# VHH binders against q9y6x5, part 6

Target 1, 379 residues: q9y6x5
Amino acid sequence: LPPKLLLVSFDGFRADYLKNYEFPHLQNFIKEGVLVEHVKNVFITKTFPNHYSIVTGLYEESHGIVANSMYDAVTKKHFSDSNDKDPFWWNEAVPIWVTNQLQENRSSAAAMWPGTDVPIHDTISSYFMNYNSSVSFEERLNNITMWLNNSNPPVTFATLYWEEPDASGHKYGPEDKENMSRVLKKIDDLIGDLVQRLKMLGLWENLNVIITSDHGMTQCSQDRLINLDSCIDHSYYTLIDLSPVAAILPKINRTEVYNKLKNCSPHMNVYLKEDIPNRFYYQHNDRIQPIILVADEGWTIVLNESSQKLGDHGYDNSLPSMHPFLAAHGPAFHKGYKHSTINIVDIYPMMCHILGLKPHPNNGTFGHTKCLLVDQWCI

## First folded at step 1 (VHH)

Design a31 (framework vhh_7uia_1)
Fold by ESMFold2-Fast, scan of step 1:
Structure a31 (fold): chain B 379 residues (1-379), chain A 126 residues (1-126)
Amino acid sequence: as target 1 above (379 residues)
Amino acid sequence: QLQLVETGGGLVKPGGSLRLSCVVSGFTFSSYAMAWVRQAPGKELEWVSSISGSGGSTYYEDSVKGRFTISTDNAKNTLYLQMSSLKPEDTAVYYCAADWEYDLYSEGTFPEYDYWGQGTQVTVSS
């Protein structure tokens, strides 16, 4: 029957956790599948932007989810809540579940993946759960597996999102070995539960499963704070996003605001929008504000207040601490193959290939993922 | 400067009701997600409820669903928590919290809220 794919995200799963902690269930998954050791995500290295890049193959400036907090100066709309269901924010791209439903007359299913409870281009995932963090991993898994087995037209693309280890990474910081060890062991047990459930339901042998994440995590400290109030008065600007990438909308002349900020701290870079480094692909969108501040790794931007964050992400996407991994298993994938690095935008065209879908124009390169696939030749 | 001031706490009997208020100054509600977080004696902070800056989305801890209602009055720059059918286990200090970068996809990170009020004590006992 048609190829099926389950895409699973564990939010904030830093790639080098795989080398510093034991994952017996994930290692068994990888032994009979593939591992990409590092996935280079898109800038800004935050949850919404990177989850949408995975399913569209686009940089943030192209898909329009440019941060977890956004302002659109043309429409004067604000976005600061993951449950804000205005399609306006998501309509600059076509995610894979929409393409799946429209090109092949197939169904899609979703348990909590960002954007799947929003109608995008008038199309919502065929089966979905409204976002609610209180819903257990088991309930999400039960719904996904039920939909994979009992749908007509068949569910061929399914997504499953889990908030950990991101929540604990923020709370404890990635260097808290005791607390992170407990959290990561729990995640490995959830991976074991996922594999067992798929085997018991007869889905395992014919289902392609991708386990990945949107970003990593770096250690923060009360000794590494940047106080914007020491440089500029709040009356001169509107703050759209704060840390570690601050989005500044000037209330006075842009050059005057820039001059007040440009030498404020040796631990952040201050950019006029047109001066943002080309390598970030973070410039060509109305939701990117006129001035962007980028903190150095592990530094937190504050407004004369202490931050309770012991870990954070959002930093420069060249930093290995910001990189997730990708593991996959199923009939489309080689067994026991290890690959060093891909770009997060490369996941989309690979998934389109597995499902037999024609990808929308995207920033991914199919050649980067060819070595993972049994029906392709590696260089 | 951002300021959060809670009022409305007190002593109530089981089954009673209270309304907590949080007056905020120094920011616009539509730019921030707002939350109520509580801490019972000898326990860690527990997220209770949150509301989006637009007021369009509300979320509740399972133990308070159907009993508590979060709301805002944007004209008064005030966040409310209407509590009904109160139980002894609701006894806690209740904090008003605000975060510009609120990420609902990462619940359990209430320690990362950048702005907190001083708290108001709610005691449920006979």
Scores: ipSAE 0.000, ipTM 0.199, lowest interface PAE 15.8, mean pLDDT 87

Design a32 (framework vhh_7uia_1)
Fold by ESMFold2-Fast, scan of step 1:
Structure a32 (fold): chain B 379 residues (1-379), chain A 126 residues (1-126)
Amino acid sequence: as target 1 above (379 residues)
Amino acid sequence: QLQLVETGGGLVKPGGSLRLSCVVSGFTFSDYYMAWVRQAPGKELEWVSSISSSGSTIYYEDSVKGRFTISTDNAKNTLYLQMSSLKPEDTAVYYCARETDYLEYIWGDSSSFDPWGQGTQVTVSS
C-alpha cells in the first residue's frame, strides 16, 4: 500500500510552550515518535508565508507569499483579503499536494491549510474545504479522515490547519499563564481526539502524522509602540503591510521617504530593499516593497492609535520566541527520538521522501531531517 | 432552523441527582464540541462543563468536579449532564450550546452570551 501522510498545523504554537506547560496527549504522541524541539522558520514570521514554505521548501522571496498583505509592483494587484482566491499569488511555487497529484496520480485532501482552496498551476487539492474559521476542528478532522479512507485514486497527502493558539496568543499574550494554560490544554485535548479518531478508523498504524506550526509568539505592550504618523505623513507613501514588518511603497522619491523614516525610532530598523540582511532571504521578489521597516521583538508599529494586541509575530526569524516545533509519528519515523533544530524549509524534502515524490528545486536540506527517519542512516 | 432543546430539570432535595439531556437538530452533532452552561437567579452565565465530539476531552468547573458527569450519544444527537450530590448552589437554568459559539467563554474571553434554547430549570431546596 502507498505511504500516507497527514500534516497538521496549530497556528502560532511557540516551541517553548512544550517546556512551560503539560501536554499529556502530545507527550504520548512524541514518546512513540519523534520531536524536533525548534524549527527555524522563514522571514517574515507570519502565517501565510510560513505555511507556504512548509509545503514548498522555499524562502518567501522564492515562493511569492511574502506577507499576509501584499502588493505586486509589476501587475498592480493587491492581496490583503484572506478570501482572495486569485491563483496569481500562489503560482510562483509548486506545493506538495500539486506534486503529489501530478507525479503519482494520487489524491490530496485539505482542511483549511493556506492555499489549498486555490487552483495552483491549474491544480487544486483533490478534496478541500473553503476557508471558514467558524468550522470546528472536529468537522475538519471528520472530512480529512473520510477522504483518507474513501477516495479513488487514494488520498496519500492530507493537511489540517487550526487557528489556535495564535488567536489567543494575540489576545492574551504568551506570558498570560492562566489563559494560555487553558488554551494549550484545549489544544492537547484536540491532539488526543485526533489520535483517538485515527485509531478508531483503523488509520493510526499505517499513517504518518506530522504535527507542527508556522511560528511562535512574543509579548507586546502599550509601552512598546512605534507611531509611524509621528515619522512621516501619509501623503508620502502607500502602506502595504504594517506590523511588526511595515512594507512601504513611496509616492515620492524613495530616498526622501527613507530619510524621513531612518531615525524615527531606536526600536525599528529601516531598510532599502537592497539593504535587507541576506540572512533573511527576503529581497528578490516584486512583492517586497522598496522600503521595509522591521520592529524589534515585542514592539508594535501603529498609526496614531493604541494596539490591543498583547502578543504578535512576524519578527526576526533568529528569535527563539518566533520558532515552532515539529512532532511526528508513523511507520516512517523513529520512536522516542529527539532532535534539536531544523529549518522550516527542510520539512518539504522530508515529506517528499516519505511519499516517494521527486521534490521540486527547494531551499531545504534532506540531511537535516534524515535522523528522524527509519530508512536512513543516522550519525 | 438550528435547535437545541434541554430537558430533565426539576425540583430535588440537597444530595439528590438529576440527568439533563440536550437534543440537537439542524447540524451534525458529532462534528462539534458541546457544553453545559448555567445561570442562577440574578447572576451571570457560568460555564459548567464541555466535551469533545470523540468524548476524550472533558472539562468541568471546579465546584462540580466529582459530582457532575458530562457525556454524549452521537447516534442520538444528545448531550447529557448527570448531576449527583446536588447542592442549593447548583440551582440555576441549565443550557446546552455548541462549543464553537462559547469557545471564548470556556477560554475566559467572554462572560456574556445568549443561550440557544429556553434551558431547563434545576431547583435544589429543602
Scores: ipSAE 0.000, ipTM 0.118, lowest interface PAE 21.0, mean pLDDT 87

Design a33 (framework vhh_7uia_1)
Fold by ESMFold2-Fast, scan of step 1:
Structure a33 (fold): chain B 379 residues (1-379), chain A 126 residues (1-126)
Amino acid sequence: as target 1 above (379 residues)
Amino acid sequence: QLQLVETGGGLVKPGGSLRLSCVVSGFTFDDYAMAWVRQAPGKELEWVSSISWNSGSIYYEDSVKGRFTISTDNAKNTLYLQMSSLKPEDTAVYYCAKDFSEYLDTYGYEKSYDYWGQGTQVTVSS
């Protein structure tokens, strides 16, 4: 039987939640599997960019999903128009489900992972659900497990996405222990349901399961706002994305726009595209705008208005608050092994190895994940 | 220029119903996520509900869940808020807001809004 992998994402699951809250079901999963305590994600630390980096092993400048809101200067397309499902945005990379279907005569299944309801290089997941936030975790799980058990060619790669704890992290902020405790307990119960369902269906013993996330969450405040309208007039630029990374397309001379912005707030860094720090790997793509503003952790960029977000993400990827974790269980993984840190781009070549796929060129390093795997020599 | 125009506000008794409408012009409605936000007298803005451009993602503030329904008519570029079982604490100016992106940040949570209408007053009083 070919190896099988289920990749599960709980959006916005900050790594240090594991240290500060009780997760009995997740801890049982980890005890019989592996834990990576911190995953260093890609910049910008947002949902679409990082979910696509997990399944391609590429930095955002290479895979082309550079933000949740984008403008392509060459084609003049907006990622915030009726063409959001346009393959154009996703075609700069080949995600693992496409490779899985094309290399090995295998099927892929998807419950709501970003990009899986879009044909990419003329290939869409064999089984998928159109994105709909109203669909319960249980219904997503029922579909995924049905497809894993009843498919020809066999489903060997499956994805499952859930919006929490990100939505509650935004609403309450990560420092609201009462509300976050309630949300995180519900997530732990869903992990328990997942394991129980896989055992009941006879899938558990032969299935590799990865539980991870795309980013963390930082506390925000109405006392930490940057009013962009106090810096520059709207007539000077087009705003492509706002907070906490603002993407600015100048309507006048770029240097004039830069000069109006560069000293406006001590809590915001202003970069010309060519001056964006190399460590971000966020420069070489037409969808990255001529001027990028990066707010300091916990600061929100606004347009002469208040912000109701008590938590946010998108900040510098060196910040531990932006880091998720990775836990895994299955025949490919050691039992009871803990690892400190990997890069989020390292997940893709590890998954390709587990599935027996040849990875496309990528920014990950297989050596960083080898200690997690039973078939690898760690030392 | 972009414009959002709210209508349908008024005076209603507790337990009553009211339907708010927001007509948008100067942009394609179905390209952006939309929201209803309210401001009660002497209080700060409170997010009420959001809907994605394709109506696939819908969220409500806990206090209005089960009583309010957000919907769109994309052919008419109109956003609606159907309000039922109205309470005195629902008294506020209701604003239609355009999100910067049709996909809500984090796949369905409210994002900062870049355009607001003039507002429509809802008063719930006996």
Scores: ipSAE 0.005, ipTM 0.261, lowest interface PAE 11.6, mean pLDDT 87

Design a34 (framework vhh_7uia_1)
Fold by ESMFold2-Fast, scan of step 1:
Structure a34 (fold): chain B 379 residues (1-379), chain A 126 residues (1-126)
Amino acid sequence: as target 1 above (379 residues)
Amino acid sequence: QLQLVETGGGLVKPGGSLRLSCVVSGFTFSSYAMAWVRQAPGKELEWVSSISGSGGSTYYEDSVKGRFTISTDNAKNTLYLQMSSLKPEDTAVYYCARVPLYRYWGSDYKPYFDYWGQGTQVTVSS
């Protein structure tokens, strides 16, 4: 039987939550599997960019989903909630479900993972659910397990996405231990339900399961605001994305806009596109705007308003608060192995190896994940 | 601190018109998609309409298409719902709601919302 993989994402699950809260079901999963304590995500540390990096192994400048809100200067198209199904935005890379369907004549299944309800290179996930946050975890799980067990050609790659703890992290902030404790306990119970369902259906012993996330969360405050309107008038620029990484499209000379912004706040770095630090790998794409503003951790960029946002992400990917974790269990993985850190782009070539797929050119390094796998020699 | 306040409800006869307004504070209005959701007496919450943060894209529930128009005034931080050709079936409490930035949405699925207003009552009766 071909190898099978289920990739699960709990949006905004900061790695540090594992140390500060009890996860009995997740700990039982890890005990018989592997844990990577920190996954260094790509910049910017946002949902759509990092979910697409997981399944392509590419930096954002290479896969083209460079933010949750984008503008393409060549085509004059805007990316927002209203046009996230336009294949144009997703066609700069080949995600693993497309490769799975085209190389091996296998099926893919998806419950809400970003991009899976979009035809990419004329290929859509064989089974998918249109994104709808009102659909319960139980219904998503039921559909995924049904497709894993009852498909021809067989479903060998499946994805499952859940919006928490990100939504609650934004609403309450990660330092609200009372509210975050309730949310994280519910997530742990959902992990318990996932494992139990797979065992009851006879899928558990032969299925590789990865549980991960796209980013973390940091505490914000009304005392840490950067008011862009104090430095520059709206007539000078078009705002493509605001906080914590602002994407600025100048309406006048770029140098004039840059000069108005460069001394705006001691808690914000202002970059001309070509001066963006190389370590971000956030420069070589037409959807990256001519001027990028990067707020310091916990600072929010605003337009002459107060912000009561209590948690946010999108910050520098070197920050531990922005890092998720990765846990995995199944026939491909060692049991009881703990690893410190991998890059989020390393997940893609590891998954290709597990599924027997030839990876497309990518920014991941297979050597970084070798020690997680039973069929690899770890020096 | 983050507030959504609806106004403009009232009693109207079938075939009449009403304009609902929602004034928001505590966030950058133009950076978020916004929605109208309603709840009729004894029934579940029903999504009515959504608008992108740019105002460039609008979506409607099938029963209100051609009768309702959603719009924004970013300078006033205000979301509007212009309702025309009102029917008794439109009788409900109407809520203003904010859509998270990472949210997919279209007329073919139920949207998710992270913040809601207090609601405003619309009654369509002769």
Scores: ipSAE 0.000, ipTM 0.184, lowest interface PAE 13.8, mean pLDDT 87
Fold by OpenDDE, second read of step 2:
Structure a34 (fold): chain B 379 residues (1-379), chain A 126 residues (1-126)
Amino acid sequence: as target 1 above (379 residues)
Amino acid sequence: QLQLVETGGGLVKPGGSLRLSCVVSGFTFSSYAMAWVRQAPGKELEWVSSISGSGGSTYYEDSVKGRFTISTDNAKNTLYLQMSSLKPEDTAVYYCARVPLYRYWGSDYKPYFDYWGQGTQVTVSS
């Protein structure tokens, strides 16, 4: 049988949730599959960038989705969650569903995964849903499994995206045990539904399933705010992206703007674009603004407005609170194996291997995931 | 030409047992995953159990785990559902259903199961 892969993302599923909360369905999934406890995601640790990194194997500077909000100074175009349909933003890379789609006797399916409702390189998934947050998980799952089961050419790669526990993490904060327990229970139930649906359809034994996330969530507080208005007049810059990594487009001399911001807070690092730390792999793209502000973990950059978010993400990708997990099950994966850490860009070459696809040049290392795979040597 | 014929239903007391059979004809039985589904009056169709074509994998809804056993006899082209410890809530028409393989359906979506039997009534009552 041709290899098949379903990639599932629960947005904002912090890795240590697995330690701090109960997931009977997910634990069962893991028990019969593999777990990567921590996935080091890409900087910035935001939704669109990291989801695109998963499916391209590229750092943000390379695939061009450098934030949830972007501005291109040349074209004067804006990118946001409400304006993400222009292929201009996505065409700097080739996501795996496009690669898969272009193969003979293969098709791709997608339910709400970022970028899947956009023609990229003039190719769009054979089956997809326009993004709509109001569409239930059930409906998304039903469509995905229907396509996996009844399509010709066969769907060999599918993506499924869900907005929780990110939304709730923002609302309640990851440390709210009462509310997050409820939310995470629902997530686990959804995983149960997924598994049950696959079993019902007889797909379970032959389908590779990856359950992962794009980022974690850190606890924020009204006591940890960085007010930019205290440091610089708003007329001197345009804010392209805000907390926790603010992208600053100066309206006056860049140096002057930088000097006004560099000492704004001891809990915020200010970088000129050329001085962004190499470890972030966040420099070589025109869509990265001239100045970025990086708040410390748990700090929120604000203007003369109070943030209502009790949790946030986007911080340094070395922070454990920003890390998601990866679990997988299927013919390609071992059973009952746990791995400590991989990089999020490592997922792409692994998926390509599973699907028998030639990967595009990427930043992932296949060697990092070999121990997860039954057909590979693991030292 | 394709047929699924269920038998074995009946009236049984709570705690009792029944064995349902589904004889399949018109296709290669072992090539398809098969399922039992049930529908109670006024309720939606409910998945009960599935078995892979090879027979190597079996799956059950939570409510029937430990009580029901799905199996096949490929030589007889027959699907079975052994039901034990039956409960009133198990009362339903039970259908044998085929899980479709990858195929072209045209522009229309098809249900998760493409062929059904006529069903067999299972009634659990004191």
Scores: ipSAE 0.006, ipTM 0.235, lowest interface PAE 11.0, mean pLDDT 92

Design a35 (framework vhh_7uia_1)
Fold by ESMFold2-Fast, scan of step 1:
Structure a35 (fold): chain B 379 residues (1-379), chain A 126 residues (1-126)
Amino acid sequence: as target 1 above (379 residues)
Amino acid sequence: QLQLVETGGGLVKPGGSLRLSCVVSGFTFSDYYMAWVRQAPGKELEWVSSISSSGSTIYYEDSVKGRFTISTDNAKNTLYLQMSSLKPEDTAVYYCAKDLKYIWTGYRSPGAFDIWGQGTQVTVSS
């Protein structure tokens, strides 16, 4: 039987939630599978960029989804809700579902993973759902399992995306133990439902399942605001993205804008594009703006207003609060193995190996994930 | 200059309905994400719903899903919030908010809000 893989993302699931809350269903999944305690995501630590990095194995400067809000200086296109279906934004990389459909003549299925409702290099996921936040986890799961069992050519790669705990993390903040406990218990119950559904349908024993996330969450406060309007008049620049990484397109001399911003707040770093730290791998793309502002953890950049966010992400990817985890179960994976850390770009070559696909050139290192796999040995 | 004017609030009994309207002037409505934001007495601002400039993408806070409907009339530069099955916990001042063009909090959550409206009071009495 050809190997099959289901990739599940719970948006904004911070790695240390696993240590601070009880997850009986997830713990049972891990007991008979593997756990990577920390996944070092890519900068910026935002939803679209990191979801695309998981399925391409590329840094944001290489795959072109550099933020949730973007402007391309060469073509003068804006990335917005109406433009997120424009293949232009997604065509700088080849995601795994496209490779799966083209190399093995197999099908892919998708329940709302970012990019799966867009034709990329003239190829769209064989089965997909257009994004709609009102569609329940149960309905997404029903469609995915139906497609896994009832498709020709067979579905060998499937994805499932869920918006929580990100939405609640923003609303309540990750330190609100009462509200986060409720939200995380619901997620654990959904994991239980997922496992039970796969067992009932006879899929569990032969399906590889990865449960992961794109980023974590950090606590924000009304006491930690950076008012950009106090630094510079908005007539001098166009704002492409605001917080916690602001993307500034100057309307005047770039050096003048930079000088007005550079020493405005002790709680943000201001970079000319060429001075962005090399460790971010966030420089070599036309969609990265001439000036980038990076707020310190827990600080929010605002325009003369209060912030509603009690939690946020997008911060420096070296911060543990920004890190998700990865858990996996199935015939490809060891049982009861715990690993400390991998890079989020390492997930792609591992998934290609499991599916028997030749990976496109990527920034991941297969050696980092070898310890997870029954047919490999780590060094 | 940007101006947002909210109307349609009032006193209503639990289970009742209200329609809020926000008339936008000083900018082209279709160029921006628009949102409804509320503030209950003694509480922080809470996002309620957002709609994209194209009208194709709509988001709701979980507590209002299935009860509230956001819509736009771009030709009239007007944002609406149709509220049904109102509960005492929906009591708040409701603000019309402009989101920064192309800004998101996350892929499926809208980003930072700019609030310029005066608000409209909704009171659900038990």
Scores: ipSAE 0.000, ipTM 0.310, lowest interface PAE 11.7, mean pLDDT 87

Design a36 (framework vhh_7uia_1)
Fold by ESMFold2-Fast, scan of step 1:
Structure a36 (fold): chain B 379 residues (1-379), chain A 126 residues (1-126)
Amino acid sequence: as target 1 above (379 residues)
Amino acid sequence: QLQLVETGGGLVKPGGSLRLSCVVSGFTFDDYAMAWVRQAPGKELEWVSSISWNSGSIYYEDSVKGRFTISTDNAKNTLYLQMSSLKPEDTAVYYCARGKTLYFGSLYRESTFDYWGQGTQVTVSS
């Protein structure tokens, strides 16, 4: 029987939550599988960019989903929640479900993973659910397991996305132990439900399962605000994205806008596009605006206002608070192995190897994940 | 000090009506957009309705259009959500939220909301 893989994401699951809270179900999963303690995500550390990097193995400048809000100057299209299903935005890369369907003549299934309800290179996931945040985890799990067991050609790659703990992390902040404890316990219970369902259906022993996330979360405060209106008048620019990475499209000379912003706050770095640090791999795409502003960890960029937002992400990808984890279990993975760090772009070539797919050119390094796999020599 | 305080939640039967109130302090509606956001048991935060500071722009999530009405009373510093034809799926904790930019749509990936209330429970059950 061909290898099968289920990729699960809990949005905004900061890696160090594992050290500060108890996860009995996740710990049982890890005991018989593998744990990567930190996954270094791509910049900017936002939901859409990092979810697409997981399934393409590419930096944001290469796959084209460079933010949750984007502007393309050539076509004059704007990407937002209201138009995220336009294939134009997703066509700069080939995600793994497309490769799975075209290369191996197998099926893919998806419950809400970003991009799976969009035809990409004229190919949509064989089975999918249109994005709707109101659909329960149980309904998503029921559909995925049904498709894994009852599809012809067989589903060999499946994805499952859940919006927590990100939504609660924004509202309460990661330092609210009472509220975060409740949210994280519920997530652990959902992991328990997932494992129990797979065992009940006879899938557990032959299915590879990866549980991961796209980014972490950091604490914000009313005492850490950067007011753009104190530095520059709104009439000089169009704001494409605001916080914590602001994307600025000048309405006047770019140098004049840059000069008004460059010394605005000691807690914000201002970059002309060509001066963005190479380590970010965030420069070579037309959707990256002429000026970007990068707030320091925990600082919020605002327009002449205060903010009650207690948690946020999008910050520098070198920050541990921005890092998720990766846990995995199944016939492809060692049992009881812990690894320190991988890059989020490394997940894609590992998944291609597990499924027997030839990866498209990507920024990941298979060698970084080979110690997780039973069929590899890691020394 | 900025503060948003919700009241008016409770138990109501299907087809019933309920009015939520959000009293604000530390700012005025003349400078801000306001929204109602809800969280059903075991689910994500979802946007319900938004209103601009001059009541010139009002938006609703599709499932509540024609059933819910958002409004403000500037003299009382109070935001309202009048709910009618309530359904079991409307059961949630309802939060009022403040934003500089009028926002309508999904909340989980990005938000222009910077202040939230503590929430008020609405349960629709027979």
Scores: ipSAE 0.000, ipTM 0.239, lowest interface PAE 16.6, mean pLDDT 87

